# VH-VL binders against PDZ domain-containing protein 8 (Pdzd8): the designs that were tried, part 42

Target 1, 198 residues: PDZ domain-containing protein 8 (Pdzd8), of Drosophila melanogaster (Fruit fly) (q9vyr9r83to280)
Amino acid sequence: HQESLRRASALVSLNFVMQFLFHEFKNSNRVRKWFYRKLSIELDELISKTTTGKLLDKLTIKELELGDQFPDVKSLSVHNVELDKDEQRIENLDLLLDINYVGNFTTSIDADMVLGKKGSITLRVKQLSGMARLQFTRKPYTHWSISFLGDPELILDIESKYQGRQMQSNITNLISNQIRKAVRRKHTLPNYKLRYKP
Key: E = the ipSAE of ESMFold2; O = the ipSAE of OpenDDE; V2 = 0.75 times the mean of E and O plus 0.25 times the DockQ between their complexes.

## First folded at step 17 (VH-VL; framework fv_rosmantuzumab)

Design f7 (from d1 with light chain R30T; at its last look DockQ between E and O 0.68; V2 from the best seeds 0.62)
Fold by OpenDDE, look of step 17:
Structure f7 (fold): chain C 198 residues (1-198), chain A 122 residues (1-122), chain B 111 residues (1-111)
Amino acid sequence: as target 1 above (198 residues)
Amino acid sequence: QVQLVQSGAEVKKPGASVKVSCKASGYTFTSYVIHWVRQAPGQGLEWIGYIIPIWGYPNYNQKFENRVTMTRDTSTSTAYMELSRLRSEDTAVYYCARGSYTSSGYEYMDVWGQGTTLTVSS
Amino acid sequence: DIQMTQSPSSLSASVGDRVTITCKASQSVTFSGDSYMNWYQQKPGKAPKLLIYDASNLQSGVPSRFSGSGSGTDFTLTISPVQAEDFATYYCQQSYDDPYTFGAGTKLELK
């Protein structure tokens, strides 16, 4: 096994490094705070932009568990490279990644709903996998993005309460459906979320 | 037995409003979505929208968004659809249907009401 | 909006025949292995009845002579062998995204 690892491809090496770093730092205050902020932004967007968000006044993250594993990169390739002729630098870079996540990311969220109603949700990501495009570009400004090429495989474990009562499975399934719709609308090409600073 | 029972036929003039009821029985009303679908005479099916009874939250087809209001009464397990500013083209059979979800979140309409005929004429 | 195109619009068949109805979506309605395609049967003066959900799952109580297949954009409903009670109008419907949309329908008539 060790000899086989010596001949590991660059990709395998990358995965090992990422896994090592993930486990080393996932419990650090800095990393957790970063995830917290990113998730908070996403939740704010949910409230402001989605139909379901109209029922929500405020979302509060009560628990955040980053999970057991970092996403695995099963393949990595260059899809497109564009060079600036004048500056002799990369103007656009598109990478294709085959990613597989089974790390059991978990979050618990409390919801202040309209009319003083209260709800809560616990969400666990059992699996998220698919082909994704990672783009670095200077057009029209320097930014990067990541988006699935098609609908990814997504398996969720959801628990939810409304007014302190456990909701029926059909309602949690409805919530799952809404999450899938959100993934399709926000994170699947041609849709993607821009990130300004690489 | 799971069933949806709708209110009776309606005859309205253009510009008027109609409110159709859909009473659910045989299951937990707040655990399923109620869809509304209409069918003009000799035509296909058109989705109007749905309401989530537990929250009272509706989602409308944009085609109807300014004219349709969906509500529910959880105490009577009854869903309501009100359509205003009626036009002749609103003449149709209106159905309510129960929206069910698989564990993955897949949605289908497994139980339908008997339909309510609306006639809009001068 | 996702457009659903059914073919044919009408079909004549005899009892015992094999019938295939097709439905094409303007975009993929498959996500994470689930195809958000349903099939309904409607008889005159009656409400639609669910036959198939998730493209290929037979609804409880529906005879096994009904079957569904397909993924992505292309789906089929098959009835074999056709029975006397099967002459009706059939609709495909996507629940992939709102607004939910139906095909125009396929009327199965007795030859």
Scores: ipSAE 0.671, ipTM 0.857, lowest interface PAE 0.8, mean pLDDT 91
Fold by ESMFold2, look of step 17:
Structure f7 (fold): chain C 198 residues (1-198), chain A 122 residues (1-122), chain B 111 residues (1-111)
Amino acid sequence: as target 1 above (198 residues)
Amino acid sequence: QVQLVQSGAEVKKPGASVKVSCKASGYTFTSYVIHWVRQAPGQGLEWIGYIIPIWGYPNYNQKFENRVTMTRDTSTSTAYMELSRLRSEDTAVYYCARGSYTSSGYEYMDVWGQGTTLTVSS
Amino acid sequence: DIQMTQSPSSLSASVGDRVTITCKASQSVTFSGDSYMNWYQQKPGKAPKLLIYDASNLQSGVPSRFSGSGSGTDFTLTISPVQAEDFATYYCQQSYDDPYTFGAGTKLELK
């Protein structure tokens, strides 16, 4: 009984600290630049690695707003931890988190398309909830990855324009379908975490 | 009111190509996707891919990636599917179908063409 | 590829019967409250006709004697009562991931 109360208290404290840090740093130029860079990497991969990207000349992030809430962590556990041979540092770390996000992350992306055509999409994340696996590894290179397990809840608001005109609702709904499909396929975010460099 | 009308039956020899048309009417052609699905004699249904008519962007089943080309002509509201290097196994009825989406982004194929019979024989 | 296993492959019934056919996906096709499972009816020489989308939603113009249920990997189409015009082949289809795949079909025949 007392262990379950201690775990609940620690989790409440963790969420409070994370919300506090989020609100202190969400408008900092360093944090916003970091998110801008990560999203830009994913957009560049879309252009270079897909047949859809052959229709696109350039994608430009016009707006990036981190929203008003940090994800609420409803449970957190260490699933796996591995040390290197000399045990001086963590080599692999695998966390399971049950999260509920309602922070309204928003981004607007302009597309310059072939034949001089122009499009844009505005995406707002109203809800993202579920069991997430967060993995850290140093080999073959240092990075974090994230994926969702089971049946996560994902609610998006999407607006889209083509040649300056609002797209008809069925096409906007198609874009929502494609984003949801991409989320189902790609649960891991390839990111490098650089530490202790001059 | 909403209708997809396909081109007529085709007979081809192995190694040839076929191009099937699918003319849409009764709705805004550029607002919906067009799927292509085939059915070999006495067998089930097999998805070939779709095209997004407003952008002309196709998405192919990898099984057909090297042999299929999907195009469209927005001025005539017509989608096309071309299959090359035909084999006897490509003998089938080929259907086009309109893809609609719910507000949450769920897709369903609500209107189908009448089908185009392709026979590949030597 | 997500494999769809339909059972039975054929079924005999009389007008007025209740029939149930099942479809099992090789992995879950449920995401964010949607079950990416559709059901189609096909009569000989005709194109498929959408009956049920999102596992349980009846397409407009489809009689209420058709119903669908299930989530995850296990799905069921029910026809009750069977009418004379219902003798046809029925297909399940997943739209969860590319390539979209169909079950092998269930032929409903008159006893």
Scores: ipSAE 0.534, ipTM 0.819, lowest interface PAE 1.7, mean pLDDT 83
ESMFold2 (binder alone), look of step 17: mean pLDDT 92; pTM 0.944

Design f8 (from d1 with light chain S95H; at its last look DockQ between E and O 0.77; V2 from the best seeds 0.66)
Fold by OpenDDE, look of step 17:
Formats: C-alpha cells, structure tokens, sequence
Structure f8 (fold): chain C 198 residues (1-198), chain A 122 residues (1-122), chain B 111 residues (1-111)
C-alpha cells in the first residue's frame, strides 16, 4: 500500500511536470517547427504508402494547434531491462505506459490531388488513449520508439472539402477510417515507425 | 428507393475480358463506395475491391490487381468492373454493393445489386 | 490476410429453435472499442443481405430475433426463435484490414 502510494505520487509529479512544460513551450517556435516537420514526414509517408495516398500529389499543413493538454500518463512500469554486463550499461529498456490524451490537437491540411483536383481536411483528435511501449535500445543502433501495444482508443473530428464543397458524412467517415488504418500500420505493435536518436 | 442494377449475364472464353456495369439510384452516388464481390458456384463470397466514386479511385484485392479495373461514370451514377485474362475459375456471380461508413469507422455493404453471372468456358 | 473461420459449416434446426453460429478471425478485428465484423444472410439465387454490423448492431429492418455478439477474434450470430424464412446461408465478414474477407458460410437447413 505504501509502495502504491509512492508510485502514485511519483506518477502525479511526472504528469504535473509534463503539463507545466507543455504549457510553457507548446507555443514556442522550436516546438511548433519540430512538430510541423514530424507531421510533414508522416503525411509524406501517407502519400507514398497508402492506396488513397496515390490520389494525392501534395499535402500542405495550413494550420497546426497543439491543443490544451499533454497526454496523461495513467501508469508507468518497467516491462523489460537487458543489461550489457561487459559494458555495465543498459542495452535495452522497455517501459509500459498507459496514456490518455484529450488535448484537442487540431490540424488543417490542403491537398493537391491528381488531375488538378483540390481537397482539404481539418482534423481534431478528441481522444487518443491506450497502452504503449516506450523503448530505449542500442540494438541494432541506439534509438528510442513509442508504439501502442494494441489498437488505441481513437476519436477524431474531421471536416473535409473537395473542390470547395463540403464532403458528406460517408466520405468523411471513410477518411477517418483510413487514418485509423494508418495508426494500426505505423504505431501499433508489432508495427511501429517512430524511431529517433536519443 | 435505393437500388443497384447490374448488367446481364455474360459468357466468355478463356483469355477474354468482361465489363460489368452497376447503376445506382435513389441516393447520392458520389457519397458512397461501390464494392465488388463475387461468388463461384456453390462457394462463398470473395471480395474483389471497391471504388470511391467521388475520386474515381479503386482499391483492389491484390489477388485481382493485375486483371481488374474499376471505373465509374458520375454523370450516369454507374460503376464498372472489368476483368481481363479470364480463366475458368472466374466463373461466378459478380455483385456490386454500396459501401457505407459510420462515424465510428464501421463499414458495411447495405445495398446489393442483383448479381451478374459470368461463365468462362472454352 | 485475415482468415475468417465459421462453425458449423451447416446445421439443421426446426422453426422455434435457437441457433448459434460462430465466427473466428485469425487475428483481432477490434479497434478503438469497435469490432469490424459484419453478418450477412444469403438465400439461394439472391444477393447477400446485411444483418449485423459492428458485431452487435442490428441493421434497420432486420427482425430482433437476430443478434450478434463477440469481440476481438470470436463472434457469434444468434437466431431465436428461428422462423421459416431464416433458412439460408450466413456469412461473417471482416473489414478491419484489406483485403476484406468472408467466412466460408454456414448453411441453416430445415430439420
């Protein structure tokens, strides 16, 4: 019980620190640029890897709002630790996080489509939650990654236009479904793409 | 009334091509997907692919990707499926179906054509 | 590809009986709390008819004697009580991932 309280206290402290930092830096040019670049990369991958992406020549981020809140960490635990005894250092570290995001991340994207067609979407993340693995590893090279263990809870609010006209709900829902499929392909184990240098 | 009406039965030789039509009515054609599903005699259902009419972009089952072409004419609310290099195993009833999507990402085929029988024989 | 395994392949029942058909997916078809599974009914010489979507939602116009349950990999279609018009072949179908796949079907015959 006492250990549980200590863990809870540490977790609460972590969340407060992260929320504080998020609020402090979310509007900074550095953070916004970083997020812009990462999102751009993801969008480029969507164009190249998805069937629907083949309709797209170019995606342009027109608006980016990082939202009101940082993801809450509901739980944090060590899943796996591998040590290199020779070097007396951690070779691999897997952490399990239960995260809940309700910060209303919003982005607007213009799409140049094939045959000179134009489209646009406004995407708001209303909820993203689930168990995730945060991995720090030296194999095969030093990097870190984060991926959901299973399909996360994902609620999206999407508005879309095609050739200047508001798309009907079925088409919007189709787009939403494609986004969900992308999340499954890229950010859910065993599949994951988010690999970065420490 | 929402309905899909398909073209008539086809008899083809191996190596030939067939083009089946599916005319939609009673709803906004460009607001729904058109799926194509076939059923060999006495067998189950096999998904061939779908087309998004508003964009004219298809998504094929890889099994058919090199032989199937899905198109649409928005002015006539008609979808087309062309299957080339026909084989005896392509003998089946071919269905078009309206694909609907819910806000939760559910997909279902709620309206079906009456089917088009294709017989491939020497 | 996701394989859908239905059981049984066929079964006999009488009017008034309770019938259960099962469908097992080779992998989970659940996402964000939703199960991407549908059930269809097909009568001889006719196109399939949608019965259940998202594992448990009854399609408009379908009698309440049809019900769907399950999540993840295991799903069930229940007909109770069976009526004369219910003798047909039933298919489960996943739309979790491309290509969409159907079960092999379950033929419900009159005993």
Amino acid sequence: as target 1 above (198 residues)
Amino acid sequence: QVQLVQSGAEVKKPGASVKVSCKASGYTFTSYVIHWVRQAPGQGLEWIGYIIPIWGYPNYNQKFENRVTMTRDTSTSTAYMELSRLRSEDTAVYYCARGSYTSSGYEYMDVWGQGTTLTVSS
Amino acid sequence: DIQMTQSPSSLSASVGDRVTITCKASQSVRFSGDSYMNWYQQKPGKAPKLLIYDASNLQSGVPSRFSGSGSGTDFTLTISPVQAEDFATYYCQQHYDDPYTFGAGTKLELK
Scores: ipSAE 0.651, ipTM 0.847, lowest interface PAE 0.8, mean pLDDT 91
Fold by ESMFold2, look of step 17:
Structure f8 (fold): chain C 198 residues (1-198), chain A 122 residues (1-122), chain B 111 residues (1-111)
Amino acid sequence: as target 1 above (198 residues)
Amino acid sequence: QVQLVQSGAEVKKPGASVKVSCKASGYTFTSYVIHWVRQAPGQGLEWIGYIIPIWGYPNYNQKFENRVTMTRDTSTSTAYMELSRLRSEDTAVYYCARGSYTSSGYEYMDVWGQGTTLTVSS
Amino acid sequence: DIQMTQSPSSLSASVGDRVTITCKASQSVRFSGDSYMNWYQQKPGKAPKLLIYDASNLQSGVPSRFSGSGSGTDFTLTISPVQAEDFATYYCQQHYDDPYTFGAGTKLELK
C-alpha cells in the first residue's frame, strides 16, 4: 500500500515534467519538422502498400498542430529488459504505458487523386486512451516502436472535402471507419509511430 | 423511399460470366457504400465485397478477388457485380446492400436489394 | 478470417416464448467501446433485414421484443415474447476485419 502511493507520486511528477517539456518545445521548428517527417513516412507507406494508395498520386500535409497536451501516463512499467553483457548496455527494452490523451492533435492532408481529382481531410484526435507497449531494440537496427494492446479508445473528429465540396457525413464517417480499421489491424502487430534514427 | 432494385434471374453454364446490376433510388448514391452478399440454396450468407461509388473503389473478399469485378455508374445510380469463370458452387441468390455509418464510423447494412438468383448448371 | 459460430442451428418455439440465440467470434470484435457485430433476420424468399447493430442497438422500426447483448466474443440475441412473424432465420455478422463473415444461421420454427 505505501509502495503504491510512492509510485503514484513519482508518476504525477513524471507527467508534470513531460507536460512542461511539451509546452516548451511544441512550437519549435525542429520538433514540428520531426513530426512532419514521421507523418510523411506513414503517408508514403499508405500510397505504396495499399490498394487505396492506387487511387492516390500525392498526399500533402497542409497543416500540423501538435495540440495542447502531452499524453497523461496513468501507469508505467518495465516489462522486459535484455542486456548485452559484454558492453553492459541495453539490447532490448519493453515498456508498458497506460495512457490517456486528450490533446487535440490536428492535421490536414490534401490528396491529389487519379484522373485529376482532389480531396482533403482534416483529422483531430479528441481521445486516445489505452495500454501501449513502447519497445526499444538494437536488432536488426536501433529503433523504438509503439503498439497498442487490447482495446484502445479512439475518438476522432473528421472533416472531408472532395472536388472542393464538403463530403456528405456518411462518406466522412466511412473515412473514420477506415482509419479505425487501420488502427485495429496494427493492434496485433507492432505499430511504429516513432523511431530513433541511427 | 430508399430502395435497391436488382436485375433478374440468370442461368449460366460453367465457365461463363454473369453481371448483376443494383439500381439505387431515394438517396444520394455516391454517399453510401454498396455491399454484395450471396446465399447458396439452403445455406447462410457470404460477403463478396463492397464498392465505394464516389471513387469507384472496390474492396473484395480475398476468396473472390480473382473472379469478381465491382463497378458502378454514378449517372444512373447503378452498381454492378461481375463474377467470371462460374462453377456450380456459384449457384446462389446475390444481394446488394447499402452500407451506412454512424458518426463514430460504425458500419451497418440497412437497405437490401430483392436478390438475383443465379443458377450455374450444365 | 474471423469465424462466427452460431448456436443452436435451429429451435422450435411457441408464440409467447422467450428464445435465446448465441453467436461466438473466434477473436474479439470490440474496438473503442463498439462491438462490431450485427444481427439480421431473414424470412424465406426475402432479403435479410437488419435487427440489431453494435451488438445491442435496435435498428429503427424493430420491435422492442428483440434485444442483443455481449461485447467481445460472446453475443446473444433474445426474442421475448416470440410472435408469429418472428419465425425466420437469424444471422450474426462481424465487420471488425475483412472479410466480413456471418454465422451459419439459426432457424426459429413454430413448435
Scores: ipSAE 0.611, ipTM 0.852, lowest interface PAE 1.4, mean pLDDT 84
ESMFold2 (binder alone), look of step 17: mean pLDDT 91; pTM 0.939

## First folded at step 18 (VH-VL; framework fv_rosmantuzumab)

Design i1 (from f2 with heavy chain Y57F; at its last look DockQ between E and O 0.76; V2 from the best seeds 0.76)
Fold by OpenDDE, look of step 18:
Order: structure tokens, then C-alpha cells, then sequence
Structure i1 (fold): chain C 198 residues (1-198), chain A 122 residues (1-122), chain B 111 residues (1-111)
């Protein structure tokens, strides 16, 4: 019980630290640029790798708001630790996190489509929660990844325009569906994206 | 009243192409997805793909990706599915269906066309 | 691809009976509170008709004798009491991920 309380206290402390740092640095150029780049990469992949992407000429991030809260870590545990042959350093580390995000991450994207058509989407993440695996590894090269163990809870607020006109709710709901599919394909185990040094 | 009305039966030879139409009425065409599903004689249902009419964005079953083309005409509220390099195995009834979404993004097919029979034979 | 396994492939029943059709997905089709499972009825020479969406929601206009249940991988369609017009083939369908897939169907026949 004491150990449990200590663990809980440590977790609370971690969350406070992360929240503090988030608020301190979320508007920094370095952090914003990092998010911008990551999002841009994802958008580029959508254009280049999907059938739908063939109808898109360019996606441009117009707005990026990192929100008002950092994800809460409800639980943290070590799932796997592997040491190198000499047992001198960690070669692989898998952490399991139960996360809950309600920070209202928001982004606006303009889409230049074929035939000169234009669209725009504003996406706000109202809730994202679930169990995730955070992996740090040196094999085959040093990288990290984060992916949900299973389908997360995901609630989105979406606004979309096509040719300057607000699209109906069914279309925005369609977009939600597409985003859910993307999360399943790219960010849910066994699927994950490798990321280089943080 | 929501209706999807498809084009008439087709008879084609192997190697040929077919283009099936699906005319929507009774709702805003650009607010819903059009799916295509086929059913071989005495068999089950096979999903071919869908098109998002407002954007003209298609998504195909990989099985058909190299042979199927889905398009739409928003002015006539009509979706089209073209299947090329036809084989005998493509003999089936082809359906268009409206994809509807809940507020959470859940999708279901609430209205269907009457079907278009395609016969591929030498 | 997600495989949908229906059982039984066929069953016989009388008017007034209670029948149950099951559908099993090869993986969970649940996401954020939604169960991406739909049920359709198809009569000979006709297009499928939506009965149930999101595993348990009755489509508008569908009689209340139809009901759906289940979550994750296991789902059930129940018809009670069976009416004369209910003899048809029933299909489950997942809309969880592309490609969307259907069960092989369950033919409900008059005993």
C-alpha cells in the first residue's frame, strides 16, 4: 500500500512537471516547429501514399494550436527492458502508459485539390485516451516510437469547407471516420511509426 | 425519399470494360459517400470501394485497385463505377449504396441501389 | 483484411420462433465506444436492406422484432418473433477498416 502510494505520488509529480513544461514551452519556436514538421510529414504521406492523395496537390497547415493541457499519464509501467551484451546500457525500453488527453489540440489545414478546387479542415482533439507503448531502442538504430495498444478513445471536433462553403455534418463525420482509420493503421499496434532522436 | 437508381444490365466480353451509373435523389448528393458492392451469383457480398462525391475522392479495395475507377457528376448527382479488363469472375450484380455516418464517425449503408447485373461471357 | 464468420450458414424456423444469428470478426471492430458491425437483410432478387447499425441500433423503419447485440469480435442478430416476411438471407458487415467485409450470409428458411 505504501509502495502504491509512493508510485501514485511519483506519477502525480510527473504529471505536474510535464504540465508545467508544456505550458512553458508549447509556444516556443522549437516545439512548434517540431510539431509542424511532424504533422507536415503525415500530411505528405497522405498525399503520396493514398489513392485519395492523388486528388490532392498540396496540404498546408494554416494554424497550429497545441492546446491547453499536456496528456495526463494515469499509469506508467515498464513492460520490457533489454540490456546490451555487455549489460552496460539499455538497448531497448518499452513503457506502457495509460494516457488521457483533453487539451484541445487544434490544427487548420488548407487543401489544394486537383482542378483548382480548394478545401479546408479545422480539427480539434477533444479527447484522446488509451493505453500506449512508448519504446526507446537502439536497434537497428536509435529511435523511439509511441503507439496505442488498442483502439483509443478519440473524440474530434471537425469543421470543413469546400470551395468556401461549410460542409454538412455527415461529411465532417466522414472525416472523423477517416481519422479513426488512420489512427488504427498508423498508431495502433502492431502498427507504429519510427521516430528519430527526440 | 432517398433513392439510388442504377443503370441497366450489361453484357460484356472478357477484356472489355463496363461503366455502371448510380443516380441519387432525395438527399444532398455531396453530403454522403457512395459505396459499390458486388454479389456473384449465389455468393455473398464483396466491397469494391467508395467515392466521396463532394471531393471526388475514391478509395478502392486493393483487389480491384488496378481495374476500377470511381467517379461522380455532382451536377447530375450520379456516381459511376468503371471496371476494366473484365473476367468471367466479374459476373455479378453490382450495387451502389449510400454511406451514412453517425456523429462519432461510424459508417453504415442505409440506402442501396436496385443493382446492375453484369454478365461477362465469351 | 478482417474476416467475418457467420453461423449458421442456414437455419430453419417457424413463424413465431426466436432465431439467433452470430457473426464473429477475426479481430475487434470496436473503436471509441462504437462497434463497427452492421446487419443487412437480403431477399432474392433484391438489394440488401440495413437492419442494424453500430451492433445494436435499429434502423428507422425496421420492426422491433429485430435486435442486435455484441461487442468486440462477437455479435448477434436476433429475430423474435419471426414473421413470414423475415425469411431471407442475412449478412453481417464490418465498417471498421478497409476493405469493408461481409459475412458469408445466413439463410433463414421456413421450416
Amino acid sequence: as target 1 above (198 residues)
Amino acid sequence: QVQLVQSGAEVKKPGASVKVSCKASGYTFTSYVIHWVRQAPGQGLEWIGYIIPIWGFPNYNQKFENRVTMTRDTSTSTAYMELSRLRSEDTAVYYCARGSYTSSGYEYFDYWGQGTTLTVSS
Amino acid sequence: DIQMTQSPSSLSASVGDRVTITCKASQSVRFSGDSYMNWYQQKPGKAPKLLIYDASNLQSGVPSRFSGSGSGTDFTLTISPVQAEDFATYYCQQSYDDPYTFGAGTKLELK
Scores: ipSAE 0.857, ipTM 0.943, lowest interface PAE 0.5, mean pLDDT 93
Fold by ESMFold2, look of step 18:
Structure i1 (fold): chain C 198 residues (1-198), chain A 122 residues (1-122), chain B 111 residues (1-111)
Amino acid sequence: as target 1 above (198 residues)
Amino acid sequence: QVQLVQSGAEVKKPGASVKVSCKASGYTFTSYVIHWVRQAPGQGLEWIGYIIPIWGFPNYNQKFENRVTMTRDTSTSTAYMELSRLRSEDTAVYYCARGSYTSSGYEYFDYWGQGTTLTVSS
Amino acid sequence: DIQMTQSPSSLSASVGDRVTITCKASQSVRFSGDSYMNWYQQKPGKAPKLLIYDASNLQSGVPSRFSGSGSGTDFTLTISPVQAEDFATYYCQQSYDDPYTFGAGTKLELK
């Protein structure tokens, strides 16, 4: 029982520190540019892998707001650790995190389509929750990745426009379907990774 | 009253192309997706792909990607599926179906066309 | 591609019977509270008709003697009691990922 209370206290402390840092730095120009760059990479990868990407000329991130809350970490554990053969450096580290995000991350994306047509999507993440695996590895090269284990909860608010007009709800629901499918393909299966060079 | 009315039966030779139409009525054509599904004689159902009529965006089953073209004409509320380089195994009934979405983004096919029979033989 | 395996391939029943048809997906088709499984009925020479969507939701105008259950990989369609108009072929279908795929069908025949 007392060990469980010590772990809970450490997690509460971690969450408070992360919330403090988030609120101090969320409007930083460098932090916003980092998120802009990351989202741009994800969008480029998404459209390059789809047949519909051939009907798009350009996607532009118009707005990016980080929201009002950092993800809450409900549990954190080391799932696996592998050491170099000299045991001086961690070669692979798997962390399991139970996260709950309700911070309302918001982005607006403009689409230039063929024949001069224009559309836009405003996406707000109302909830993203689930067990995630965060991997750090030095093989084949140094990188990290995150993926969900099983069935995450993802709740989105979407507003869409075409040629300046608000779209009918079935079309907005179609866009939600496509975004959820993209998340499912990229981040739910164990072999999909998001990688960054340190 | 939602209706999907398809073009008539077709007989084609191997190597030819066919273009099947699906005329929608009773709803706003550009607010829903049109799927295409086929059924060979005595066989089950096979999904070919869909088109999003408002933007003209298609999405194809990889099996057909190099042989199928889906288009639409919003002024006539009509979707089209063209299948090229026909083979005898393309003999089937071809259906169009309307895709609807729940508020969570779940898709289901609520209305179907009557089917178009394609026969590919020498 | 997600394979859908239906069982049995055919089934004989009398009016008034309870029948079950199973469908197994080769991987989970569950995401964020939805199970991406639909059930269709098809009579000879006719287009398929939607019965059940999202594993268990009854389509408007479908009699309550039809029910669906399951999540993840294992799904069932139940007809109880079977009526004369229910003799047809039944298909499951996933809309989880491209390509959308159907089961091979289960033919329900009058015994």
Scores: ipSAE 0.671, ipTM 0.869, lowest interface PAE 1.0, mean pLDDT 85
ESMFold2 (binder alone), look of step 18: mean pLDDT 91; pTM 0.939
ESMFold2, look of step 19: ipSAE 0.667; ipTM 0.877
ESMFold2 (binder alone), look of step 19: mean pLDDT 91; pTM 0.941
OpenDDE, look of step 19: ipSAE 0.853; ipTM 0.939

Design i2 (from f2 with heavy chain I54M Y57F; at its last look DockQ between E and O 0.79; V2 from the best seeds 0.76)
Fold by ESMFold2, look of step 18:
Structure i2 (fold): chain C 198 residues (1-198), chain A 122 residues (1-122), chain B 111 residues (1-111)
Amino acid sequence: as target 1 above (198 residues)
Amino acid sequence: QVQLVQSGAEVKKPGASVKVSCKASGYTFTSYVIHWVRQAPGQGLEWIGYIIPMWGFPNYNQKFENRVTMTRDTSTSTAYMELSRLRSEDTAVYYCARGSYTSSGYEYFDYWGQGTTLTVSS
Amino acid sequence: DIQMTQSPSSLSASVGDRVTITCKASQSVRFSGDSYMNWYQQKPGKAPKLLIYDASNLQSGVPSRFSGSGSGTDFTLTISPVQAEDFATYYCQQSYDDPYTFGAGTKLELK
């Protein structure tokens, strides 16, 4: 009916605006440095928090490409809104997003391992799709988080090298398994959240 | 053709340690993962952890992390699992298993060793 | 840890019967189209043998009378028709997250 058509029209407008902003800013040095810093923090936590990390000396980001498009929002709804005591401002806002990403985010990471051994991984995100919850909240402090509900699609292209040679496919598939586990552990509901500060 | 052959049965006293070996043949040892799983008498299966032979990287079940050490020798295609500070509840059959991966990164255990019986008694 | 609840703990069957074994995970083990559930067969004195991986994929060399189904949290192993060599204990196992965990097992016995 007309209400569903009005919602669809607004959503198309939002997607156009976000794609426009993405293309205006993706080559900005400030935006690229921000993503570089965020990824570096995640890599440092991986090294410091795992038993396998004790066998790695350092991880270096060799390549970081943000890709060719922003995620397409296929549906957007307000799941929950909590107002403060006077209804003067939003205390908590939960949005449900059905997203489809095919932007080919790419990163290459060099690993310096113990005993002078060297590895390299190139990761490209070909598809990331699913229902996501985006939460904005003021408690315990102002921040936002994103997590996937249920069963997202995640399609990765991975190339891996060890001591300069391409690894056998079973080892590259092992690396894919580990990356998918890390995503499941940190980024899917009901067990995990991502949190970002404004 | 793929074969995992484990070391023989062990009898140990509480407080001792045991080192079980798993010799691989019929495939490229460094291209696959080796998992360790145990089974107490009359009980189900319990995952202990794995080692990635290419790099020697272990990953342990938290339950065992303070007492287990997994190593490998690539020149003999052999994986090892050592369990220290043994208790009577460590009495079990210990299996090694090869971990294989599909192209999407799904892991499955396709070949198992014959098992090594450990008895811990006073 | 993800708990795997397997039912029944034992059952009796005759050759030719249809047998159904269920396994329930304490949380969903589904991600990106995969259901991280495996089924193993173990005969007395022998190591486990993989039957089914990714909930429904039959391992090479396993007879087609074995089948797996389910997604998310609820999974089923079906044996139809049961053969003499199928009397064994069956285990489900999740590989979704560490530590990997197994069901307590279902012992299939000859009536």
Scores: ipSAE 0.658, ipTM 0.872, lowest interface PAE 1.0, mean pLDDT 85
Fold by OpenDDE, look of step 18:
Structure i2 (fold): chain C 198 residues (1-198), chain A 122 residues (1-122), chain B 111 residues (1-111)
Amino acid sequence: as target 1 above (198 residues)
Amino acid sequence: QVQLVQSGAEVKKPGASVKVSCKASGYTFTSYVIHWVRQAPGQGLEWIGYIIPMWGFPNYNQKFENRVTMTRDTSTSTAYMELSRLRSEDTAVYYCARGSYTSSGYEYFDYWGQGTTLTVSS
Amino acid sequence: DIQMTQSPSSLSASVGDRVTITCKASQSVRFSGDSYMNWYQQKPGKAPKLLIYDASNLQSGVPSRFSGSGSGTDFTLTISPVQAEDFATYYCQQSYDDPYTFGAGTKLELK
């Protein structure tokens, strides 16, 4: 019980630190640029790797708001630790995190489509929660990844326009469907994206 | 009243192409997805792909990706599915269906065309 | 691809009976509170007709004797009481991930 309390206390402390740092740095150029680049890469992948993407000429991030809260870590545990042959350093570290995000991350994206058509979407993440695996590894090269163990709870607020006109709810909702599919394909185990320079 | 009306039966030889049409009415054509599903004689249902009429974005079952082309004409509220390099195994009834979404993004097929029979034979 | 396994492949029933058809997905089709399972009815020579969406939601215009239940991987369609017009083939379908897949179907026949 004491150990549990200590763990809980440590977790609470971690969350407070992360929240503090988030609020302190979320508007910094460095952090914003990092998010911008990451999002841009994802958008580029959508254009280049999907059939639907072939109908898109360019996706442009117009707005990026990192929200008002950092994800809460409800639980943190070590799932796997592997040491190198000499047992001198960590070769692989898997952490399991139960996260809950309600920070209202928001982004606006303009889409230049074929034939000169234009679309735009504003996406706000109202809730994202679930169990995630955070992995740090040196094999085959140093990288990290984060991915949900299973399908997360995801609530989105989406606004969409085509040729300057607000789209009907049904066509907006299919965007939600596509986003959910993307989360499943890219960010849910066994799927994940490798990240360099942890 | 929502309706999807498909083109008539087709008879083709192996190696040929077929283009099936699906005319939508009774709703805003560009606000819903059009899916295509086929059913071989005495068999189950097989999903071919869909098109988003608003943008003309298609998504194909990989099984058909190299042979199928989905398009739409928003002015006539008509979706088209073209299947090339036809084989005997492509003999089936081809259906178009409207994809509808809940507020969460959940998708279901609420209206279907009457089907188009394709017979591929030498 | 997600495989959908229906059982039974066929069953016989009388008018007034309660029948249950099951569908099992090869993986969970649940996401954020939604169960991406739909049920369709198909009569000979006709297009499929939507009965149930999101595992348990009755499509507008469908009689209340049809009901759906289940979550994750296991789903059930129930018809009670069976009516004469209900003898048809029923299909489950997942809309969880591409490609969308259907069960092999369950043919409900008159006993």
Scores: ipSAE 0.850, ipTM 0.940, lowest interface PAE 0.6, mean pLDDT 93
ESMFold2 (binder alone), look of step 18: mean pLDDT 92; pTM 0.941

